# Miniprotein binders against q9zu90: the designs that were tried, part 6

Target 1, 292 residues: q9zu90
Amino acid sequence: MKTELEEEEEEEWRSVHEVLLIVLPYLHSLFELLSMIRVSRSLRDAIRDETALWTKLVIEPPLSSRLTDDILSEFSSKSAGKLKTLILRQCLMVTNKGLRRVVDANPLITKIIVPGCSGLTPEGIMECVESLSKNNHKLETLHINGVNGFTKQHLSALYTYLSSEGTIDLEVCPKCDEVRMIPSCSRESCNQKQRKCRGCWLCIPRCAECAVCLVGSDTESQEAACGNDDVLCLECWLVLPKCRFCNKPYCTNHSSRRHEIAITDAASRPSFECEACYYRAGTNPYEVDYQI

## First folded at step 21 (miniprotein)

Design cc2
Fold by ESMFold2, look of step 21:
Structure cc2 (fold): chain B 292 residues (1-292), chain A 100 residues (1-100)
Amino acid sequence: as target 1 above (292 residues)
Amino acid sequence: TDQEEIKEYMREAKEQQDEGNYELAVLMFFLALFIAREHGDKTMVARIYNRMAKLFSQLGEYEFAIYWYQMALDVATELDDQELIQKVREELERIESKHE
C-alpha cells in the first residue's frame, strides 16, 4: 500500500515535527541537542538545519569532564562565527588557548560564563575579553568564579571592556579586600536592616546549604559532617539526612560522601554513616582509636 | 495539575517507545522533563533521567545512556533514594563494562 504508507509517514513526521517545534525553545545544553541527533536521521537533519540553535553553546556536567580544546573548537564552529553566548561549567580540560580560539572565531560573543574552569587563568580571560573589544564590541556578562588568581587590578581592567550594564560575578570583599564571590542573603533581618552580612564565604559564617548568614547573637550554627568549618542554619539542619551515629548531616553538595548501608530487611529505614563514623565502625565499640 | 501533566507525558512517551516511535518518545520525555525542572520536582527529574537512559540503551546508544544514568544517579544521591541509586549503579556498571 504505497499511497497509504506515504500518507501515514507524512502524518507521523508532521506529528513529530509539531512536537519538536514546541521542544526546541526549551533545549538548554549541548548534551540535550546531541541526544536528539542520535535518535534518528530526521531529528539530526532538523537540528543541523536550524542555525539559530547554534548562537548559544552550553556545556556542563557530566559532559564537561570530557571537553577538550579540540572538541570545543569542533562544536563552536557550527555557529559559523555567530556565537553570542558561551557557557562552560566545570570544564577542567579547557585551556586559555582553547577559549581564545572560540573567541577569535566569534567576534559577536556578549556572554562568557565559565564557572569552575580551573584550567583558565586571569591572563587568558583578559586576552579574550580584550580581543572581543577590538571593534567597539562590548561584553555584557562575564562569570569567572572558580578561575584562580583574579586581583583588584584585573577586575578594574575587565570593567573597562564591558557595557555600562555589564556584570562580573566577582567583586572586592569589603571584609578581606580580596576578589571573591559575595553571596546574597535571603534572611529577612538582613534585607530590612541595610545588609550587614556583605562579605565572602571566608569572612561571613554562612549555612553551607542555603547561604544565609549566621552572624549575630540571635543566630545559631549547627555542625555538619562535611568538614571542620562547615555549618548549617537550624532550618536546613532539621531537614537534611543525618548520620546514624553522630547525628550530623551532609549538605546537598557533599551528599556523595555518605556511606549508605545496604538494606536486607525491606521494612528497615534507609540510613548512612558519615566518613568519620564509617571508618570507626570496624573497631572496638567500647574503645576508640581516634577523635572526630 | 503540572504533576498530572508530567505523568501523562511519561505515559505517552512509554507508549510511543513500545511502538518503536523513538522520535516522539524522546520528545515527550523532554516535555515532561522541562515541566519537572520548572517546578523543582527533583524526584521526577531523576525518574525521567532514568527513563531517558533506558530509551538510549534500547537504541544501542550506550555512551548517551551512560550519561543519562550518571545524571539520574547524581540527583538520586542528593535525594538519598537508595532504591534508585542501587538500580542506576547496577545498570551503569553493566553498560560501562560492555562499553570497555
Scores: ipSAE 0.675, ipTM 0.897, lowest interface PAE 0.9, mean pLDDT 82
Fold by ESMFold2, fold request of step 23:
Structure cc2 (fold): chain B 292 residues (1-292), chain A 100 residues (1-100)
Amino acid sequence: as target 1 above (292 residues)
Amino acid sequence: TDQEEIKEYMREAKEQQDEGNYELAVLMFFLALFIAREHGDKTMVARIYNRMAKLFSQLGEYEFAIYWYQMALDVATELDDQELIQKVREELERIESKHE
């Protein structure tokens, strides 16, 4: 027999549960799933009962910076061997051993996407892909940009383990003959085949923001504040915020390097100093030892 | 419109949050987030991240709140949204005072 309080709680949970079932298919990352689990035990229990959630495991920033091999194994074990898609973005603490444990426990994986996982090696990737290839299983997607040291021989061997429509996000650069990511270019003149811009990021100067090529006498590159030889196309340069001293912008990926300036005048736009200008001048650009 | 739906879910989430119905609040924030992502509305994505962070701070889940604030700050910085950047930094300082 139920009390009025128990009936009200059941109705409120039914409403919550209905919305949960709408949300769950659209959750993207493990971090989002874990956040929901932390809200209440009722949500945790309901999510535990949904086995379809565990065929795809996505770990990316911010959680990726804390992911160790043991933590990865713990979360992947919830898939009970049914994992099909593994996405690890910038998981710097994951090693070949950690990846191999997941692959060995999940023979149905068809997609491995591990960009920026610098703790992995080509040999570790090869071993995982070879393990998955037994029983005529074929990998469909392998994204390994950021794992250093792939050779033509590695790439050739990897393709023997993929399906005929399978993709690898590295290829042989036609300019330097090294295995690299070859960015696509959306510049209209390249689309019309008036220019040849196929090449890796080292061989073809490209905008650090939008990746369009910056080749030819009719293109103008603009200097970025990012510290490498990074350059920008004019269109990106025009819209990106600039350092108040040197007039150089950061690309979006390096925007955290800005040193914002406190504003006491409400009419003034916010401004920043790039790292080079900030450390050279600090907050007092005229403070020099020899200036009396 | 999709912008109208996002704002409606955000309003409903805030109402549930104010009433202490954190389960429904977080779910409504996720519904808004899905729509905002699908349509590339990064400004709304950053605002939703900030609201999620406040919800987790109210729950005492400070580690998760910090992560949600960091994601809000990253997108706000990408957009050069100085008002949101300042608000997120103020919230992060407040959490570190309680957490310490």
Scores: ipSAE 0.685, ipTM 0.911, lowest interface PAE 0.8, mean pLDDT 83
Fold by ESMFold2, last read:
Structure cc2 (fold): chain B 292 residues (1-292), chain A 100 residues (1-100)
Amino acid sequence: as target 1 above (292 residues)
Amino acid sequence: TDQEEIKEYMREAKEQQDEGNYELAVLMFFLALFIAREHGDKTMVARIYNRMAKLFSQLGEYEFAIYWYQMALDVATELDDQELIQKVREELERIESKHE
């Protein structure tokens, strides 16, 4: 016989469980799943026993910095061989061996997305893809930008393992003949196929924020604070926050480089210094930096 | 509207959090987060991350709270939302000093 308290607890869990079933399919990353596990034993049990939840494994910052090969293997084992999508963003401690273990245990993988995983090599990627190709299995997506050293020979071989509609985020740049990422361009003239701006970041000047091309005498570029001669289209420049001293903005990807300036004057709006202005003032006070 | 639905989930999550019903609170924060992400509302995403961090801090899960605060700070920095940046930094300093 149930008590009144036990009946109320069952009703509360039933309501929580109904909401959980709505949330689970939309959880994005491993960090989110682990967060849920820490809340209660009931949530932990519901998540840990559901292997279908683990057909997609997504690890990205901030957890990426702690992911070792052994930890990766532990979490991928929850898929029980049913993993289909593996996404590792900026997982610097993952090696070719760690990736290979996951691939060998999960022959159904169709999507491998590993941007910025500098511990991986083209040879390691080739071995994983070759292992997956057994039994006529075809990859649908291979995003490997950030793994250095791919050659045209690598790229040609990789295409033989993809489905006819499969994609790789690298291609041969038509301008420099090197294997690079070729950004898409949302500029109307390029969308209408009136401009031929297909080329890598080194060959085609592009806005560091939105990737639109900046070729032609009618396109004006603005300097970014990001360095390496990064430039912005006027539209992005106008809306991005700017350094107090040189009036150059960071693109969104480099916004963490801002040195925020404390507000002590109620009439002042919040502002920041870029790294160049911050360190120039602290390390070489005799140079003058001019706005242009 | 979806914006009204986000605000409703956030309000209800706060109420559940205040009552100690952390399971339902975290789930309602996730529902709000899903809607905010679907519509590209990064301002609301950063605020939800901040609320998540506070919830995990109350649970004593300080490592997770720090990660949620870091995620909130990253998005707030991308948005140049100085008010949220300052608030998140204050919370991070409080949590790091207490976790010791």
Scores: ipSAE 0.686, ipTM 0.911, lowest interface PAE 0.9, mean pLDDT 83
Fold by OpenDDE base, fold request of step 23:
Structure cc2 (fold): chain B 292 residues (1-292), chain A 100 residues (1-100)
Amino acid sequence: as target 1 above (292 residues)
Amino acid sequence: TDQEEIKEYMREAKEQQDEGNYELAVLMFFLALFIAREHGDKTMVARIYNRMAKLFSQLGEYEFAIYWYQMALDVATELDDQELIQKVREELERIESKHE
């Protein structure tokens, strides 16, 4: 006979398990899943047994920086060959061999999303797509922005295995004829199929904050502190916090570069220094050869 | 309202955490997080990340706590929430100083 205490513990666990089943489908990343596994042995065992959870593997920052081919293989093996979606964001240490190993072990993969995985090559991606295209299987989504070295020939070859336009997030830029991602434009007037702003981020100046095109006589651009000649539209520039010294704002994506100034007075607006201004204060101003 | 639901899950999660029911606490925080993300409530997302970090810190899972704090810090920085930025930085410094 179970003790009253054992029955109460079992009832409590049933309640936890019920809520767990509700939560599991909505997990965003492997990190969140691993976090739950670390809470208790009971959760770990429950999650381990849920093979359905491992049909989607999402690795993104901050875990991306530590992901090796071996670690990737370890986690992908938990799917027992049932992996359908592989998302690796900015996984710099993942190689062609690592990705191929996952693909070969999981022939049912329909989505590969590997933006910013600079350790991959076009040839490595092609081998993976070729492998997945065996046995009448079809890859449905391939996002490869940030994998360097793609040519038109590579794209053409990939599309021999992929039936639909739009499966790949890279296109031939109509402005520079290079293979790049072509951003959408948030400007209402640019929603036409033949928008003048159709081009890669190098060919079409865009607001670093809202991605609106800055093409045309009426579009004034403002300088951002983000570097790389990043610019802002006037609307975003007006609302973004600005460096106390140079009056340049960071976009939201680069806001972590702000050096906060200790608020001495409660009434003073939070002010920050940009990295450029911060380092200029520390570096001998005479070492910046302003070649006029 | 969605905000009321988030607050209710957050309240319940804290109560469970205080009682030592970390399993239910973390699940309730995740439920709150999903609603907050769906509604684009970045402020609540950052606060939930901070609460998750505290929970993992209490469990002695400091590596996970650090990651949750970093996520909170990133969102708080995006929002220019100076109060939360400062709180999270202080907690990160505290954890890092103890485990170096």
Scores: ipSAE 0.729, ipTM 0.944, lowest interface PAE 0.6, mean pLDDT 88

## First folded at step 22 (miniprotein)

Design dd4
Fold by OpenDDE base, fold request of step 23:
Structure dd4 (fold): chain B 292 residues (1-292), chain A 100 residues (1-100)
Amino acid sequence: as target 1 above (292 residues)
Amino acid sequence: TDQEEIKEYMREAKEQQDEGNYELAVLMFFLALLIAREHGDKTMVARIYNRLAKLFSQLGEHEFAIYWYQLALDVATELDDQELIQKVREELERIESKHE
C-alpha cells in the first residue's frame, strides 16, 4: 500500500510528465530546454530520455554570444547522429571547424540556418554541403545570410549540390549583381514574379519595419533611428514610438536601442531617447548653425 | 477563450510556484507561453517571460533569470509596455547589483 504521500508524489509526477510531453515539442530554443533542465533533476532526466527533442537544435540570442565550437559539439552530440535541423542565429564564435564537426556527426541534416554567423566562411559552408550531399542525401534549406564573402561562384557551386531553387536564402541581386538576400515585398501589388522592386536591401529602399518597397512616386520614406540609412514607410512611421528629441522611431528589431526617459510626471507620455540623441546629449541637436 | 486559458495556466503556475512545486510551475508557464505564441499575444508572452525570470531568480538561477528578463524586456519594449519595462529593468538592476 503506497502511502498517501507516495500516491500524491506519483500523481504529481504523472502530471509533470504529461505536461512535459505536451510542452517539449513546442520549445523554441535550446535556451528554453536548458531552462527546464535547470529546474530539477527530474525534468533533466525526463528530457534526456526524449531523444526526439534533439533532432532540432536552435541556438539564438541570448545564448548565441557564448556558443563555442566545443559547446555546439556537446549539444549536437545529444542527437546521436539524428539531427535534422540546425539553427544558429548570430553565433559569432562558431567556426567552420565547429560547423563541420556537427555536420559530419549528423549526416541526416536537412536544414542549416546560420544567419549572422560571421565566423563562418563560404568555403566552410561549401564543405558542409558537400559532406551532406554524400549517400544521396540532400540538404533542403540553407540560410546563410550574414555569412560574409559569398560570390556568384560560391552560389553556383552550392547549387551543384542543391538542385532546388530557393534552398539558399541568398541570390544574385538583379540590380547590383552582388550576392545578397532579396527581400519579399509586403505590398500586394508587388507579389508578381517580375516585380520591379526585386533587388537587395541596398538597391531597393524598403521599410525597415514591414519590408514594403519604397519605390515609386507615391512612396514617401521617413528616416528611422536604426542607423544604416534605414527608412520607414509612412504607415509604420506613424505607429512606431518616436524619439523625444529627434522624432525618429526605431523599427521593432532595433527597439532595444531605446533609452527610456524616466518621466517623473504621471501625465507625460512615455518617451525614449534614441542612441544618437543620447550620445549627443551635450549638443543641442537643433544648434546646428547652418551658416548660410 | 485562448486568453482565459493563458491566464488560467499562469494562475496555476503561480500557485504551484508559491507552493514550491517549481517543476509544475515552470511547465504551466510554458503551456501558457505556447498558447500565447500561437495566438501572437505578445503582451502575454512578455508577461510570461517576466514570470519565468522571477521563478528562476527564486531558484537561484540568476543567469537564467537575467536572460528571461532580457527576453521580457525586448518584447515589452516592442510593445511599448512601460510598466513592464520599468519592472523588468528594476529587477535586472537588482540582480546585477547583487552579483557585483
Scores: ipSAE 0.719, ipTM 0.941, lowest interface PAE 0.6, mean pLDDT 86
Fold by OpenDDE base, fold request of step 23:
Structure dd4 (fold): chain B 292 residues (1-292), chain A 100 residues (1-100)
Amino acid sequence: as target 1 above (292 residues)
Amino acid sequence: TDQEEIKEYMREAKEQQDEGNYELAVLMFFLALLIAREHGDKTMVARIYNRLAKLFSQLGEHEFAIYWYQLALDVATELDDQELIQKVREELERIESKHE
């Protein structure tokens, strides 16, 4: 006979498990999942056992910088071959071998989104797509912006395996004839198919915040604290918080790079220091030995 | 209303947290988060992120707490919620100062 205490603990655990099953499908990132795993051993074990829920793997900053091929393999193995969506944003340490290992273990992958994964090559991606195209399986989405070295020949070869235009986020830029992402434009006047602003991010200056083209005599660009010579439209620049020292704002996507300054005075406006200004002061915030 | 449901889950999560039932607490916060995201309630999203950060801080998971606070700060900044920005910054400073 279970003790009353054991019955209460079991009932409590049943409740936890029920809620867990509701929540797990709606997690947005690996970070959220890892957060749950850190709460207790019981949650960790329960999550590990729910292999069916690991159909989507999303790794994005700040975890991206620490993702190795082995770690990626470990997490992807939890899907027990049922992974459908793989999203790796700016995972610089992931190699072709690492990606191939995941793909070979998960033949049902329909979405590969690896923007900014500069450790990958066109050849490595091609091998993955070829592997997934076996047994009448088709990859539906391939986002490879930020993987360097793509040629027109690589794109053409990829499309031999992919049935629909638009599955790949890269196109031949009409302005420079290079393989690049061609962003949309949020300007109403640019909604025409023959928009003058059709071009890659190198050929057409765009606001880092709202992606509006900065083409035309009346479009002054403002400097952002974002890397890669990112610029802002005046409207976005006006509303975005600015670095206390250099007066450059981050776009919303790079807001995590803000170093918050201790508000010593209750009347002082919330201010931040940009990463560039912060590092000039000689503190490396990344020295946290994240032994994962 | 969806907003009432979010608030109820958040209330229950806090109660569970106060009782030391961190497993149920975190899950209830994630339920609230799910609803808030579905309805595009960024204000509630930011508040839930802040609550999750506090929960992880109480668990001694300072690294996770910092990341949740950063998420809260990002959303609060997008919303220009100065009150939440200030609160999150204060908590980040407190955590960072204890680990120096």
Scores: ipSAE 0.700, ipTM 0.941, lowest interface PAE 0.6, mean pLDDT 87
Fold by ESMFold2, fold request of step 23:
Structure dd4 (fold): chain B 292 residues (1-292), chain A 100 residues (1-100)
Amino acid sequence: as target 1 above (292 residues)
Amino acid sequence: TDQEEIKEYMREAKEQQDEGNYELAVLMFFLALLIAREHGDKTMVARIYNRLAKLFSQLGEHEFAIYWYQLALDVATELDDQELIQKVREELERIESKHE
């Protein structure tokens, strides 16, 4: 009873909807969902209706800065109590109450990954883990680096609820006895059972790029542009792009600090200036020269 | 093979994009992305991110396009793929100059 145009449009939407149902469970982040919502009103409405397939909720920069407890609750509620994985990276506005609300509504969560969520405390994390441990449920992954205030006592208490060592991304550093992340090391000599380089970033000098230790006489290192006395192993230093003035590279984590130089000659290699050299090279229009 | 399937979805997504069927285009890019992620083909992941950024730029969604380009740049940097890094940086500069 429909016109030919109306039938073609309905058939195209059915095809779109069928593909959406295949894609939706495998989306990585909230940003991907929000992107699809911007494509059309039909996709927006379909995603709103089908978000019950969410078992994984990932919020990270840049959108993490906008995430409040209420917004978190709104998106987690679309999982209808079936959320299994919660990943919040640098969500500064999320508090213990917001996290607890999600945990209480989703008793099947097996992964909580909350790096850099400074609104959370060890006590708030403990309460969430205790709540999830009811009915013999055990959290499989708890990544809490960047949450301030964890002590050895907190780790010990957390492991009374958790199934195995390695569930938590913090441990007691054998060099300084503080609760820290202890990086892995890919250096061949460090793949042995009792590696001497086992220690936190403060105790073991490491390449800012690959985390390989720089403690032996067979290691060579060079200064990075990143500051804070960061260094790079020779292998990473050789391959990373370098500031055209001071010849120091940024590690990948700080690569956004590069001031890229536009290519005006196709024969020229791309280049950049580090922040220190960029501002020294006279980008301040009010600089006054007091030299004679 | 999965490589052939990724390429086919990418080709079909481009065709839908050229015809203005943006719903199918974006979803076919995501189908390619799903396959590339499952097989660990990070080079294809970065290329698909770049294609998505171009699609959102065409839609006038410049903030989203910039973030898709940033995602492509992150993966290309992880791979140390200098050619793709420079290509994405050029496209980011074009969007920033037009958007402003």
Scores: ipSAE 0.595, ipTM 0.888, lowest interface PAE 1.1, mean pLDDT 81
Fold by ESMFold2, fold request of step 23:
Structure dd4 (fold): chain B 292 residues (1-292), chain A 100 residues (1-100)
Amino acid sequence: as target 1 above (292 residues)
Amino acid sequence: TDQEEIKEYMREAKEQQDEGNYELAVLMFFLALLIAREHGDKTMVARIYNRLAKLFSQLGEHEFAIYWYQLALDVATELDDQELIQKVREELERIESKHE
């Protein structure tokens, strides 16, 4: 016979469990799941018991920098062979062998998204896709931008293993005939049947932030702080935060390169220095005479 | 009403956190996060990341707190929210120096 205290504890857990079931399907990444596991033993055990939770594995920064083949295998094994979606963003330490082990253990995968995983090769990707194609199973999505060395032969072969509506985020550039990512362009003037700005980043000058083309005589651009002569369309340049010395902004992808200026007065406007200006200021002898 | 719902979940999560009901607190923060993400409210996403970081710091899960603060910092930097950037950096320094 249960006491009133024991009945209250059971009701509190049921309330938590109801909310957990609402939240779990909408988690974005492994990091979020691992965070919940650390909260309590009861929550960890409830999550472990939900095998359907492990049909999607998403690893991205910051965790992606720590992901090795063995760690990947450990986390993917929790899906008990039921994994359907594998997303690894910028997982530089994952190799072809690590990916193959996950694929071999999870024959139901329909989506592989591995952007920036430079430890993978076209041959490794081909082997995984071939393995998944057995038993009339077909991959639906393959995102491999950032993996070097894809050829037209690779793309042709990959499409034979994908579903009829399957997608790959690389294609043959109509300008240079190389396998590249071809950005879309949202510029209104480019909305025509024969879009002349269809081409890869190397063939078509584009805004580093929004990818709109900069090929017309009426397009304006400004230099970014990102380096390699990256430029921005005027619209993006106007809204992006700018270096206090050179007035050049970083695109969003490079915003981590900012050297933020310490602010001691709440009324002060926030600012930053780009890497180029920061290193010039850091060598100023008049500001560091007593710090030498 | 979505902003009102997000704020209500945040308030209830904080209330549960203060009472030591960390299981429900974390889940309420995630409910708020789900709604904020679905509607593209990056300002609220950054604030919720910051609150999650504080919760994990209170739990003594300092590695996770650091990662949640890093996520908050990334979004705050994208938004150019210098006030939040400064607050997050101060918290990161405090945690790093104590557990270096």
Scores: ipSAE 0.611, ipTM 0.902, lowest interface PAE 1.0, mean pLDDT 82

Design dd4
Fold by ESMFold2, fold request of step 23:
Structure dd4 (fold): chain B 292 residues (1-292), chain A 100 residues (1-100)
Amino acid sequence: as target 1 above (292 residues)
Amino acid sequence: TDQEEIKEYMREAKEQQDEGNYELAVLMFFLALLIAREHGDKTMVARIYNRLAKLFSQLGEHEFAIYWYQLALDVATELDDQELIQKVREELERIESKHE
């Protein structure tokens, strides 16, 4: 009996370890790894022993807002100098110093993706890229949208160290000459170069959902609830859920702004109100004042 | 077949969770998640996130549970899946009220 229980426990752990080895290489983010570590001491210790698989470090919301330079250094050190991919999304407390420490300790990095990291500067990014290039190593991906202050001169300087066009997610817009992201367009007429729709969001009206251009006499825009005069192509407008009062949809990226209507009848079709229509009705019926 | 494999991992994970075998339960949920992500099945991704949140709530890891629920809610909202949105919001309200 006791022997049977001991055999069952040994078989269970071997099963757990086998599955762990399958899962570890495919973890999406640091949050997932930290979650596993919290489950048991056995998982924490097993993950520690598999640190050779730590070639990718991904920090994104919600945890990105808590990431400091010191915490970043602590987690990156677990890669033991073998880090190849560093992804920091909206890590507002990371500075040039913190990024430089990671880069200096990890000369094999080929991908740096730091969108929305407003604590970084173009000069800090340039120093990191220069540092990586000193070993005849070339960065393959550099995504820096959301880092303020990039100029045409910065892009030109960065490309003296980089291997090819397309490495950087910012370009000089051919329409306004500003450094911006240039969305791709899947519209067939643009793919055949019948239209010259290459330009930033400010210069080329585009569907807020799918980014196809809305230029020319044969296209019409549909109004979105997202604000700032965002528009949609007809195809996206037709499939997106609409506000029950004004019939305007949110794009997928702004879908969290919907004010869902409380349902007392389980058979009722789901509905929502956009922010404008919801607040037009006066006091929010679903909120209680917590200041009393 | 991939859908059948996802369902089997989810069922086994729940069974292990009910038996208190949390190590295997969490790993089976992650196997299901990996397949669902490769298939592009966002509905199943949101459901797996919700299951993981329940597991971490049961473990007493309430901050992690809240984050997993928030991930589930984000995907469910993107999909306009009102049934899942309501379910996740009820669970979030329960854990946030009890914890704080």
Scores: ipSAE 0.636, ipTM 0.898, lowest interface PAE 1.1, mean pLDDT 81
Fold by OpenDDE base, fold request of step 23:
Structure dd4 (fold): chain B 292 residues (1-292), chain A 100 residues (1-100)
Amino acid sequence: as target 1 above (292 residues)
Amino acid sequence: TDQEEIKEYMREAKEQQDEGNYELAVLMFFLALLIAREHGDKTMVARIYNRLAKLFSQLGEHEFAIYWYQLALDVATELDDQELIQKVREELERIESKHE
């Protein structure tokens, strides 16, 4: 006879398990899964038994900075060859050998997303695609933006193994003939495949926030505090927080560069100082030509 | 409202955490997180990340706590939530100082 205490513990565990089953499908990353595993042995054991979880492996910041080839292999081995989706965001320590090992162990991978994985090369990606293309298997998605060194020849070679146009997130820019990501344009008039604004971010001026093209005489660009001559459309410029001194905003991607100013008044909007103003203020305060 | 539901899960999660039921607490925070993400409520996402960081800190999982605080800080910085930025920075400094 189970003790009343054992029955209560079992009921509590059933409730935990039910909630776990609801949450598990919606986890965004391996980090979230690992976090749950660290809470208790019971959660760890329950998660290990859920083999369906290991069909998708997502590693993103902040865990990405510590991901080695060996660690990647360890986690991918839990899929028992059933991995379908591999997402590695900014995994700087992952090498061609590490990726190849995962692909060879999981021949049914249909989706590879490795943005910002600078330790990978075009040749390493090619070897993986070749491996996956065996036995009439087809890779459906290959996102390789941020892997350096891709040429037109590499893209052409990749497409010999890939059945559909648009599988790769890189294209040959029609303006500069370089292999780059070509952003979409949110402007309704630019939704056509043959849009005049079709080009990489270097060839087509775009809003750093919403990627709308700033092509045409009627499109005034606003200066951003972002480096690299980043510009904003008027709509994004109006809504983004602006530096207290120079009135330049950062885009969302560069918002971490804001130097926070202590809010003295509870009613005052949070104000920040941009890096450029911060470093200028450390010099002669009277020489700051605030060109309004 | 979706916000009320998120707040309810967060309240319940905190109660479970205070009772030492960390399993249910973490799952309830994740339920809140799912709802917040579905509705695009980045403010609540950042707050939930901060709460998860605190939970892991209490468990002695300092490395995980730091990572959750970093996630909270990133989202809070995107939102220009100065109050949350300051709170998270203070907690990060506190954790880092204890492990030096």
Scores: ipSAE 0.695, ipTM 0.939, lowest interface PAE 0.6, mean pLDDT 87

